# VH-VL binders against Protein FAM180B (FAM180B), part 14

Target 1, 160 residues: Protein FAM180B (FAM180B), of Homo sapiens (Human) (q6p0a1)
Amino acid sequence: TQPHAGQPMDSTSVGGGLQEPEAPEVMFELLWAGLELDVMGQLHIQDEELASTHPGRRLRLLLQHHVPSDLEGTEQWLQQLQDLRKGPPLSTWDFEHLLLTGLSCVYRLHAASEAEERGRWAQVFALLAQETLWDLCKGFCPQDRPPSLGSWASILDPFP
Short names: E, the ipSAE of ESMFold2; O, the ipSAE of OpenDDE; V2, 0.75 times the mean of E and O plus 0.25 times the DockQ between their complexes.

## First folded at step 6 (VH-VL)

Design b55 (framework fv_masavibart; at its last look DockQ between E and O 0.03; V2 from the best seeds 0.00; counts 0 for: pae E 17.9 > 2, off the site)
Fold by ESMFold2-Fast, scan of step 6:
Structure b55 (fold): chain C 160 residues (1-160), chain A 121 residues (1-121), chain B 110 residues (1-110)
Amino acid sequence: as target 1 above (160 residues)
Amino acid sequence: QVQLVESGGGVVQPGRSLRLSCAASGFTFSKYAMYWVRQAPGKGLEWVAVIWYDGSNKYYADSVKGRFTISRDNSKNTLYLQMNSLRTEDTAVYYCARHGYEGDRYLFDYWGQGTLVTVSS
Amino acid sequence: QSALTQPASVSGSPGQSITISCTGTSSDVGGRKYVSWYQQHPGKAPKLMIYEVSNRPSGVSNRFSGSKSGNTASLTISGLQSEDEADYYCSSYAGSNTYVFGGGTKLTVL
């Protein structure tokens, strides 16, 4: 239950009624403490009250239908993004998709127990972070295009 | 239809190890997360461990952390539970169970018949 | 996390209705929709009867229904039959890929 949702109005109260939490505050709560990986590796909103808010419903849509749940799917999506992307800025939707995919990588990196798997998630996250930073520059700072997934992996020799 | 058959139970002394197996059939094993749940004689159900569909993530009840290891071999449609440093309180029937879908998550939708593990001196 | 609280036993006569409660906290039953119920006959494996508080799997009689109010979930069995005599367990997702079960309730059909 949200702090102020569903409470009866006191008709004798002075100073005004209780307000719903602000959308940015709800989003911060969702991103900090409201998300979990499910048993299929998909990031989801664990708190049904938070999921029922307007930002929660929108986030649930993105997480359930657009964010990949496994390493292979994440690598494929990153490669597709890099192949199709012509430069900054990304659309609002694509930028949010990029951010949530990166967040999913962080959760999967935290959950992974084997060094090889952790290394692969970390590398994909690093590339997603570079794509994000390239978008944020928007031509006001000199930035080279982030390296492609294949190129980056070859340079780093992550699994010799 | 869906079948889960546990094996590997028996009598073992405290401090020893035992490995349980669960053979799955009637569904695409590699697409489902799997659980181990136990039940001490005359007592209730206790969740033991979960493993994700691809084997990447594993979680354990606090009572077994550091002693038990869940694993799976998707090529053999088999789930495993490696039980080390066994204690008398680990005596129970051990069930494997499937994580169900029908538009939902976090349900134990099919259970095996169970295999009895007795830890005694 | 803590185990869920159920009454140790409940009884009824054929044709009657009975209700079994399952009480947890806001971090499991109260705050989530992932409450399920299982039926276990002596010497048999548990069988899923209710999932997501109130949904029935295909093949489960509509005599079984589930509900939730605050931190307490309830399983109701209407039109009680002798075959319903069994142990009933609730469970809930408790977060962070952690799961809890209730202590179980023995249903006796008189």
Scores: ipSAE 0.222, ipTM 0.694, lowest interface PAE 4.6, mean pLDDT 83
Fold by OpenDDE, look of step 7:
Order: C-alpha cells, then structure tokens, then sequence
Structure b55 (fold): chain C 160 residues (1-160), chain A 121 residues (1-121), chain B 110 residues (1-110)
C-alpha cells in the first residue's frame, strides 16, 4: 500500500533528523538547483548528486512525506495554519513546511495544463503567502490588523 | 493480474480522425500515470503522450502536439487517445503503458499488446 | 529529442555473455539514474527487464544485469539462451515528464 502522500504522517514517527531544518543557505542552494514534478505529482530534486547528499535526502523526505501532493491536502494544511494564526510564531519546522508548500504550489500552478486547476493553485498559493506574512508579522504587527498582500495579490494576475 | 487492452485501431485516410482506447484491469487505475507509446513498422519505440494519475496534467511529443489528445476516465478504468489530422507517419502500433512504482517511478512496468493504426491514401 | 544510440545487432552463442550498449547525453543517460531496458519478441509487447540502470523487476532472470558509465548504459545477458533472442530497447527519462528510447538492438542467438 503506497502511502497516500495526503495523510499527515504523525510528525512523531519521522526520525529525529527531519525535525531540525538545515542551514538556510543549504536549503536555498538545494531549491535553487531546481525541483521537478513527476507524473505522480511528487516533487523531486532535479540534480541527483545534490539529492544524494544528507541535506538533499532530508529535503527529499520532506517533499515526499510532508509537503501535500494534492490540492485537498494543501487546503487542509492551510486551514491548520489559519487556526494557528492567533497563536505564537510557527516553529522553525512548521515555517519551513509552509514555505515548501508554497513553493510546491508554484510548481503545480506552472505545470497545470487546465486553466481551472491553475486558478485553484494560484488561489491557494496566495493564501499561503498571506499566512507567511502573518507569521512573520507576529510580535511586530498589531494582532487585529492582519498584513494584507494588497498590491502583491496583483502578482498572481499574470499567472496563466 | 495487471492487464492493458488497446482497441480502436484501423485503416484511415490522411487528415481523418481516430480514437484509441485502453482498458485497464487488475490494479487501481486512478493511482497510476498512463502513457501512449507507438512503434512504426520495423522501427523503434517512440513516446507519444502522458497523462497524470488524476488527469490534471498532460504532455505530448512534439510530433503529435496539437493533433493528439490524451484523456482518461478513472471511473471506467479507461485511457483514451484522440488522434486528429492523421498523417502517414502516424502509422504504428500504439501501446498503452503503465508508469510503474518501482524506485522513483521512472519506468514502464506493464504494456498492452498494442493496436495497429494505418494511415494510407 | 534525439534517440539513444544502440548497436543495430548483437549475436552470441548459447552459454556466452553479451553486452548491449546505450549511449545518450548528459541530459538523459549521463545525468539521471532512470535508465530502463525492455525486451520485445516479434509481435509482442515490450517487457521491462531492467530499471534504474541495474535493478531487476520480480520475475526477471538474474542473467540480466545493467550498468552505466558516463553517458553509456549497458545491458549484459549472461548464459545466453535461445529464448533471449529478441529486440532490446533502452529508455531514459529526459525530464519534464518525457522519455527517450534507443533505436533498438536485435539479439541473435547462434
């Protein structure tokens, strides 16, 4: 039974090595090297040599087991983020998960052959971006005034 | 047992249309990406089209792009290939192939027996 | 996309070992581990023999093995048998959900 990528594996069972994020510079290098969507909707590191490194293997596991592979799973994660909005800032792990999910949405948006599907991914991406800004604003912004993407929402208009 | 059975092949004139079907059984069809691969008489294999497991994404070889449309009905366990504006060079045995789960899933683990399409004047 | 390069034909005697080469580029065979080999008997569908360069599916004889060096993948058949007479095709993932095939190699058992 191939684990459906959509069940949030209980964060407790993924061995201790996935809990601590890699150095931001390393993660940036991995992401900059490029990702690829396979025909099963899974994200992979394009460079196999990079993917075989310890940081690459960690990212691979995150992309395969923690980052939602479908719209429904992404929406569920978004709902959880919204529920956490009034709480403390996200953990480093949850924040990394949020960023990777947002990135995943961009790839899926770009890969989508149908306009409706592109629109749905664009909407979810915008909402995840909003949650990212909200989290970053915690401790700096008034709680009663969520940051608005405002003009940033217009960045999504050019997405076909 | 996994089975793939192609149908809809035949003899057609250039410029005409044909629709191929591939009936799948023995596995959960909706969990697999599906491919069309063709083989011209006495020639090698050529990738034609792919459709994702949920039908969300489709890709085509340049040789058929704009003329062929891949689709699927997961409720019927059936893969389709609509072929429009057929050309003589489209003459081939057309295979449906399942994209397998082994390793990182970059293989064709099961193939149908194929259906022959002949485009001739 | 340019087809992968295979020899047109290879021959061997029963019990011998033969090797079929598949040469691509750094963007396909050389850059990825996703090289597969398929056996095709006349009038039959292709059958997966090797995947990811060197892995055998269940039910494939251990006489079949795969390797890669640089931009060239190789299929080796040891202890050649009459039933091994077929066409063999290599395939490589070429990125962006696309595949490239070799031109095929006809294996004759003498």
Amino acid sequence: as target 1 above (160 residues)
Amino acid sequence: QVQLVESGGGVVQPGRSLRLSCAASGFTFSKYAMYWVRQAPGKGLEWVAVIWYDGSNKYYADSVKGRFTISRDNSKNTLYLQMNSLRTEDTAVYYCARHGYEGDRYLFDYWGQGTLVTVSS
Amino acid sequence: QSALTQPASVSGSPGQSITISCTGTSSDVGGRKYVSWYQQHPGKAPKLMIYEVSNRPSGVSNRFSGSKSGNTASLTISGLQSEDEADYYCSSYAGSNTYVFGGGTKLTVL
Scores: ipSAE 0.288, ipTM 0.757, lowest interface PAE 1.7, mean pLDDT 86
Fold by ESMFold2, look of step 7:
Structure b55 (fold): chain C 160 residues (1-160), chain A 121 residues (1-121), chain B 110 residues (1-110)
Amino acid sequence: as target 1 above (160 residues)
Amino acid sequence: QVQLVESGGGVVQPGRSLRLSCAASGFTFSKYAMYWVRQAPGKGLEWVAVIWYDGSNKYYADSVKGRFTISRDNSKNTLYLQMNSLRTEDTAVYYCARHGYEGDRYLFDYWGQGTLVTVSS
Amino acid sequence: QSALTQPASVSGSPGQSITISCTGTSSDVGGRKYVSWYQQHPGKAPKLMIYEVSNRPSGVSNRFSGSKSGNTASLTISGLQSEDEADYYCSSYAGSNTYVFGGGTKLTVL
């Protein structure tokens, strides 16, 4: 094996299967078991038995390497999603990535102690949720009725 | 079974116009984005245009921008390509293709047999 | 955005395995998983063989497989048969509703 610094994983686990989504029921079981945000700002699976499974290891790698862990990275990904609005719906992999990024925002919103920081994470989460609704509408809904968060988005504004 | 049938190809002089049609059957046409892809004789495939399921959004390769217009009539299950200001470089077999839904949002899962457009003096 | 690079031709004997490469950039093959492969026999329309880098549509032989490393995708045909003789094209979504194809590879079965 060729482990990365501080990450004891085999060198082949990244190259072949990371981009393949798990079945939805498997993903639900992992997320229901719970994630936690550690003192280092990293999300990980609370249940060590689930974390050791193939789906659990895949989720850990996604959270560590592909889901943004700071506001700037999350905003950059949001811009890329907005560029894709006028195309066909997102691939399954990109949609999974979008949902996991939104979930990460919820944990970081909960962990934020300052009102300004909570507001910034809440705003980004609301925009990611809007992109999710927009993508779900592609190919199935009239273009002239775009999704809306309504007053829910205004509640998340740090300075209403 | 999904079927796509192109028509409207032929021989035209440079600078003239031609309109291609693609008749779709075997699926709910109004739920799918559609593409035009062309292939010059003895050459490779080149993407030409895409149109969203409801016709609201259209995108083109740089080589045809401003000259070609993709459109659709969902009531007739028909895709169109209006080709204006034709050049000899536009000589190709033109295929219509359907946007794929099986685990990939950006693929060409069904193709027609193509219609030949020849632009020659 | 640039076209994808494929070798002009490859050849193999019946029963062998061959691999066709498809090299793009970080903005298409490298950064996305929308790589697909098409087989085209003379005078016929292209046929989808592989999508999403490595998935086979129903009805495509398991002798066909796909993979990706960095900016290069690969199509592997094992147990080569005479009917595999055709042109093969890779394709990728390149962002902003644009699509690119490789130049095509002619496979000859000796």
Scores: ipSAE 0.000, ipTM 0.477, lowest interface PAE 17.9, mean pLDDT 79
ESMFold2 (binder alone), look of step 7: mean pLDDT 90; pTM 0.915

Design b59 (framework fv_masavibart)
Fold by ESMFold2-Fast, scan of step 6:
Structure b59 (fold): chain C 160 residues (1-160), chain A 121 residues (1-121), chain B 110 residues (1-110)
Amino acid sequence: as target 1 above (160 residues)
Amino acid sequence: QVQLVESGGGVVQPGRSLRLSCAASGFTFSKYAMYWVRQAPGKGLEWVAIIWYDGSNKYYADSVKGRFTISRDNSKNTLYLQMNSLRTEDTAVYYCARHGYLGDSYLFDYWGQGTLVTVSS
Amino acid sequence: QSALTQPASVSGSPGQSITISCTGTSSDVGGRKYVSWYQQHPGKAPKLMIYEVSNRPSGVSNRFSGSKSGNTASLTISGLQSEDEADYYCSSYAGSNTYVFGGGTKLTVL
């Protein structure tokens, strides 16, 4: 009954005998300097040395298998999260997925060449950001629960 | 049995336009990013443009930005290169190439036979 | 101008080994694993020989191998044969969906 059903297994660190940096510090370096979109729309770790660290291998696994690479998949994942979630806090696994999915949205928003597509990525990112803020406040800071993706259309139809 | 066949090359005057096509077969075209690469007579290879698998993103070499447009029709398994404001230095054999999914890499795994574009007065 | 530096020509005798270098910067060859090599016979399209520095696609002879040290990648051809005579190009991903090629090396098998 672990909160992270399907949590990744421990991997043997490459570098045998070297002291690995703390995971949060290496993760920050990866996120700040190591990521690019590939031609499939998936985030990829470009720096080979960073990719071979234990945090880098775990991040690669998450990006390849758990973070959606297209708009429809991202919207579907967000809808599933909202449908199954009953409140904060999210499990650490789900929260990490939420953060990485949001990061992927930011990269796709920046890469999109068409205005309509940029608008859709920005909308999904805004909803992911609301879910993240709601979790960080443990339900106390925001007054309203973030709207579901399916309810967004009603907000975009103003009265005369 | 991957095949890429370019067409549309020919002789054109400077300032004119030309449209190249690349017919793809033997693989699921809609799942692959595609490239145009050119080679001027007696010179080396030069990357021209890339288009993502779904047509959503396009990138160009600085030498062709604002003049060339890459596009694709996934229902027809065809890649295009619209070349406007042609210059004599655009004279080259133009190759269609597929983005490879070997490992985690960025590479040109299959190439067409090329089509010659000659820009001369 | 080519972004990656290759020697204009190399030569060898049948059965010998030769090495072709490809020098870039830390933003392409040095910092990334995305170096590939292409063989081009006169009048023919290029053919992928090596990808990700050292990997061979199916159908490419074990006589072809790749390596990298710092900002320089190398293609080594062992047991030279007459059909190896061709132009060889290195390529690397350079970031921001930008790709660069070397100037090409003409291999002559004596």
Scores: ipSAE 0.006, ipTM 0.594, lowest interface PAE 9.6, mean pLDDT 81

Design b68 (framework fv_masavibart)
Fold by ESMFold2-Fast, scan of step 6:
Structure b68 (fold): chain C 160 residues (1-160), chain A 123 residues (1-123), chain B 110 residues (1-110)
Amino acid sequence: as target 1 above (160 residues)
Amino acid sequence: QVQLVESGGGVVQPGRSLRLSCAASGFTFSKYAMYWVRQAPGKGLEWVAVIWYDGSNKYYADSVKGRFTISRDNSKNTLYLQMNSLRTEDTAVYYCARHGYSTGSDSYLFDYWGQGTLVTVSS
Amino acid sequence: QSALTQPASVSGSPGQSITISCTGTSSDVGGRKYVSWYQQHPGKAPKLMIYEVSNRPSGVSNRFSGSKSGNTASLTISGLQSEDEADYYCSSYAGSNTYVFGGGTKLTVL
């Protein structure tokens, strides 16, 4: 069987025999300086050179197909995560997805021109951060579940 | 260990087509992007095309766009170059080359090369 | 996509050092770390000598070294030997999945 284009399921590195693990420096460049919002509000890799690397291609596909580009989709994904989660730890893929969704929120927060929109992105980011912190405890910290989306809406200042 | 063996070269008339193959061995072919690079007699190296490890990314030099198609069959460890509408200026030794990856960072380099196959386009 | 500029020829005697330059633009050599050098003996395939400006693959003599300043990369061969006589090509990633080569430099060992 032939692997399908746009399906980066393997953790396989692409290269020329000098190194076969994924390069952490490329991921840093991608996450720090390589990302921008496109015209539709979706996070994408701005540097085509970085986008053509193995980690860049994997990140591009994850951003395109799995990371929501709008507020409603982000809230729906968070709700689905909270409903299905049985406790820490998350799978490596779910944790990566969580982190990238949070990064997308930060970019949208920075790009927002209206205070109401900015407040909503900040609220969702705070909830994603709580999910991340709960996962990092892995049962060794006090095991309070992060608040649901609805619970937090009543106590967060949407314009901090 | 790593081997790349080109085949399919020969003498062909202008306007005809020719298909080159590159048989890879000694490494996991499906994990590597692959290149075609050519060299006209007595001239320098010219990049022709690249294909990513899964066949999804294909890019071409301006001189061959619309005429050449790069493809691969990962189940057969084989790289192909379909050359259509051949011109006398396409006469060259065609090399198959593997994409390199550095130990500390990504790289864009040709780490292993085949011995080449000669394509002569003449009337 | 811009071609890289190399001198057509360079010569030296055994034991000397020689340097080959490779000049591009900010979109290839100057703005990126992806400069590589290839050695080609007559009738043979090219061989990777230097990658990422200054790194040497396993099995390549430490007499070969690479550097870069601005838009110009350089290959230096010290302790010149007769077997170093070959054509040398620089290459760089030029962005947008495109690649460029220099015109090549013929090294003659006198």
Scores: ipSAE 0.006, ipTM 0.492, lowest interface PAE 12.3, mean pLDDT 80

Design b87 (framework fv_masavibart)
Fold by ESMFold2-Fast, scan of step 6:
Structure b87 (fold): chain C 160 residues (1-160), chain A 121 residues (1-121), chain B 110 residues (1-110)
Amino acid sequence: as target 1 above (160 residues)
Amino acid sequence: QVQLVESGGGVVQPGRSLRLSCAASGFTFSKYAMYWVRQAPGKGLEWVAVIWYSGRNTYYADSVKGRFTISRDNSKNTLYLQMNSLRTEDTAVYYCARHGYTSDSYLFDYWGQGTLVTVSS
Amino acid sequence: QSALTQPASVSGSPGQSITISCTGTSSDVGGRKYVSWYQQHPGKAPKLMIYEVSNRPSGVSNRFSGSKSGNTASLTISGLQSEDEADYYCSSYAGSNTYVFGGGTKLTVL
């Protein structure tokens, strides 16, 4: 966003209520180092310093208000997505919501102690992974090599 | 590689029924919404119906609502249009079309060659 | 009777530029990036030329461009060639899972 002589600054980076640009590396840092489940099953940012960044504050709002905290809510959201989806691609909002909901499922799957509960989280995650695979191709998947759901199943079991 | 081939058109009398088919190939049919669009001889394009990828959601133009039914068989890669209570004004070339790549809009990215339906006495 | 208004015909000479307008309402053309454009040669199926107002699919010449202002979208064809002679249709999402087309514009290359 370095201003060139005779040029105004990038309009997306100026203050006054406009959105700040988000660097991909900041988002990866938030996702990798900063998330955990609270006692209610809601994902939250552990590191308050990371949460205080512009991307951190946005992510915290999304996690609190838009990502389901329990299995029933996750199944309901997935059903709504499937019922309304016209095909790939998803809107940026729906894709972000899909990714964060999948991430929440992985944390819940890891935290589950009962076999039945673990199996239900794994099933929901597999369906979310299928929705993600459809979007990754953006409607132009190779016709002779469609995306496979099987490859995603391996990440559901952190232990062999 | 994407191909859509319509069939089932012909000459029918008013009040009769006709079923159109569209055979899809070259893409994963079950992952795309599909459309029917018609064009009366010498006139413009008119959207008729849409069906979501799962088959659970269908929507129709007011001119055909209650008379036409769109459906799909994802195991056979085939789209259908059941046309009941046909009227002379339903005379048109009927195209099937695929919902294309877009994030916040709707478009008809690939079209079949069409099948002619003539409703006359 | 079409929901979107297009001129019935436009004409130009080889090498010239022409513009085709498509006027709707705030619920369709004036909304987001709802507009797409289709080219139809006689006896052939329509072909997608522009989507989301101004995007071109792979294989469509850069001589074709799209824009919009308010409730009016425009298709511009530069460097007119004889093969451009066709009918052109605009289309837009119209809300409530419904779709509309313009009446079509016949382009004649003189």
Scores: ipSAE 0.000, ipTM 0.515, lowest interface PAE 14.3, mean pLDDT 79

Design b88 (framework fv_masavibart)
Fold by ESMFold2-Fast, scan of step 6:
Structure b88 (fold): chain C 160 residues (1-160), chain A 121 residues (1-121), chain B 110 residues (1-110)
Amino acid sequence: as target 1 above (160 residues)
Amino acid sequence: QVQLVESGGGVVQPGRSLRLSCAASGFTFSKYAMYWVRQAPGKGLEWVALIWYDGTNKYYADSVKGRFTISRDNSKNTLYLQMNSLRTEDTAVYYCARHGYTSDSYLFDYWGQGTLVTVSS
Amino acid sequence: QSALTQPASVSGSPGQSITISCTGTSSDVGGRKYVSWYQQHPGKAPKLMIYEVSNRPSGVSNRFSGSKSGNTASLTISGLQSEDEADYYCSSYAGSNTYVFGGGTKLTVL
């Protein structure tokens, strides 16, 4: 039987676990093997031990309550972000949201069975990537015209 | 009130096809993933197929993969199961069921009354 | 073969309690919160009794409770009544958008 109120969890696999791993190790495990799409197209942590860690609990809250699960919700969230944005840089919270929403799009692209569906998710992902690049430029990218291939290559150079 | 009503069951010979329907009412059908679950006479429950809320993704039990196709028409609040290359072992009551309380609950919260499919020569 | 193991039958007298076990693996019952229990009376559709290991839907008697230890989930029915006589099935999410059921347990109220 489970511990009653006032009794700490000790040997159960549900909830607290036996020790808290360092956040970087837990995050790698979550991103590598802990995430999958549920039947509504929302990313979730299916492993209860991973979900019970501090970074797992925070990630679960972000995924369940803040990352949209469908195309319409993703477009609405992106529009809201753009409307409320005061310029670069984004807050740490908004940047994490942006990255996780992008990750969700990648999972939806992988799961999509039809070419038309994949195309729609790819388009949304491209828009999210554009917002990310704009933030990384700190406002110093050319903003009044599309960058040339050379301009973007310079920004993405791994050796600058 | 949530209602699921299956139809289309009957007697068919091995190797033939049959299509089942499930009429949903009392909830926003397009917001829920749906399932087919079957039960052979005198036997236990077996999950058959899952379709996501928007119809984009479909998943099947290994025993029916390649033979059965799940689909839905959200404008008509109707779930379908197209059964091809039927085998005697497919004889069962087929239940339509709704995905449960939250998107990640992985449960069958409402069930129809079932429709009997008998595959025999 | 059922993917989850349940006893074929269990019995008790009115007013007593019984427990039905459901044993899986670390990839379903043991590693996840997604265990549910269903009651089926003869000739009727299954009815959800317990979800997410221990939660009850509205309208289900508090005589029904669920728990889990390691790879084994349990359904306990206290204060047995004649109307509890039915087949009981456990189910779990098994990953990769697949689902498994137990073989079912026939409860007889003596």
Scores: ipSAE 0.012, ipTM 0.612, lowest interface PAE 8.1, mean pLDDT 81

Design b90 (framework fv_masavibart)
Fold by ESMFold2-Fast, scan of step 6:
Structure b90 (fold): chain C 160 residues (1-160), chain A 121 residues (1-121), chain B 110 residues (1-110)
Amino acid sequence: as target 1 above (160 residues)
Amino acid sequence: QVQLVESGGGVVQPGRSLRLSCAASGFTFSKYAMYWVRQAPGKGLEWVAVIWYDGSDRYYADSVKGRFTISRDNSKNTLYLQMNSLRTEDTAVYYCARHGYTSDSYLFDYWGQGTLVTVSS
Amino acid sequence: QSALTQPASVSGSPGQSITISCTGTSSDVGGRKYVSWYQQHPGKAPKLMIYEVSNRPSGVSNRFSGSKSGNTASLTISGLQSEDEADYYCSSYAGSNTYVFGGGTKLTVL
């Protein structure tokens, strides 16, 4: 029982194993406070009980196998995503991958100790956010500009 | 076969600095997180520091935080530990170890033979 | 130094079984499958014996087995042999990219 996964430590003896939580509640707990970066640079689910639910197992597989854990891999996937933008709208799978990769970038940005590395993660996140907006608009986005690369860093970390 | 070879240990006075190295071979060094673990004479194992596979993040035991710096050079397959403001309590055999990542768990899967650091006045 | 509690010593005769306990909290041993066990002979580096509570690396004898109940993990060594005489350490991920070891248990084969 890890506090970040929404489970108080004193609840260990009662356990959450009687029934799996409903999917919406599990997803909220996982996305809001249940994730942390590991030493491989990969997002993982802190709470084993949450990870053992069906949505948790699926999310764990996506994070381990489909979300890049390093900056170079993330930049390579962004390039592939930009090429896909000229085709049909992203599949549900690809869109989920995009959202999880963006979430990973935010975690890596705030974990980064070097200003230069922080800047690179902020740039990649800004580009991923633009691709997300593009897919949601299906190529018909409003004329309003997304925030610039510099402003994204300020929004994500007001004290860089 | 995986090999880790530590070097740089020796005798040093309190307040001084020392840099340890760990030369890795037999695996793709840039794909693994690495650890430093120490053991004071006649005492148990104590985790000291970890560095992510790409060098982008590092974490330290509270006892060494602010004094020790872990780093790596993936082009040379070498792990380093820069030890500043050394104290007599830092006297220990220092081991480098490789992070084993199986599924979503963590372990120290391969260890070097260690290098002795003696801090004495 | 040690966040995990182990007995200081344990002993057994050749051919017997012994068990070494490792007690932590719900955030380490009691949480996920974080526990690993290491064997250290005098003057030598530690060797991984068990990972993820109960898994053995290739080359480790099946006489070594691991288990967990609540906040306590256990290493069991069956068919004790003189070569098993060593110090044994448990370890666990403790969250936030930090790690803890047990205080170590000295196994004596009588």
Scores: ipSAE 0.000, ipTM 0.501, lowest interface PAE 15.9, mean pLDDT 77

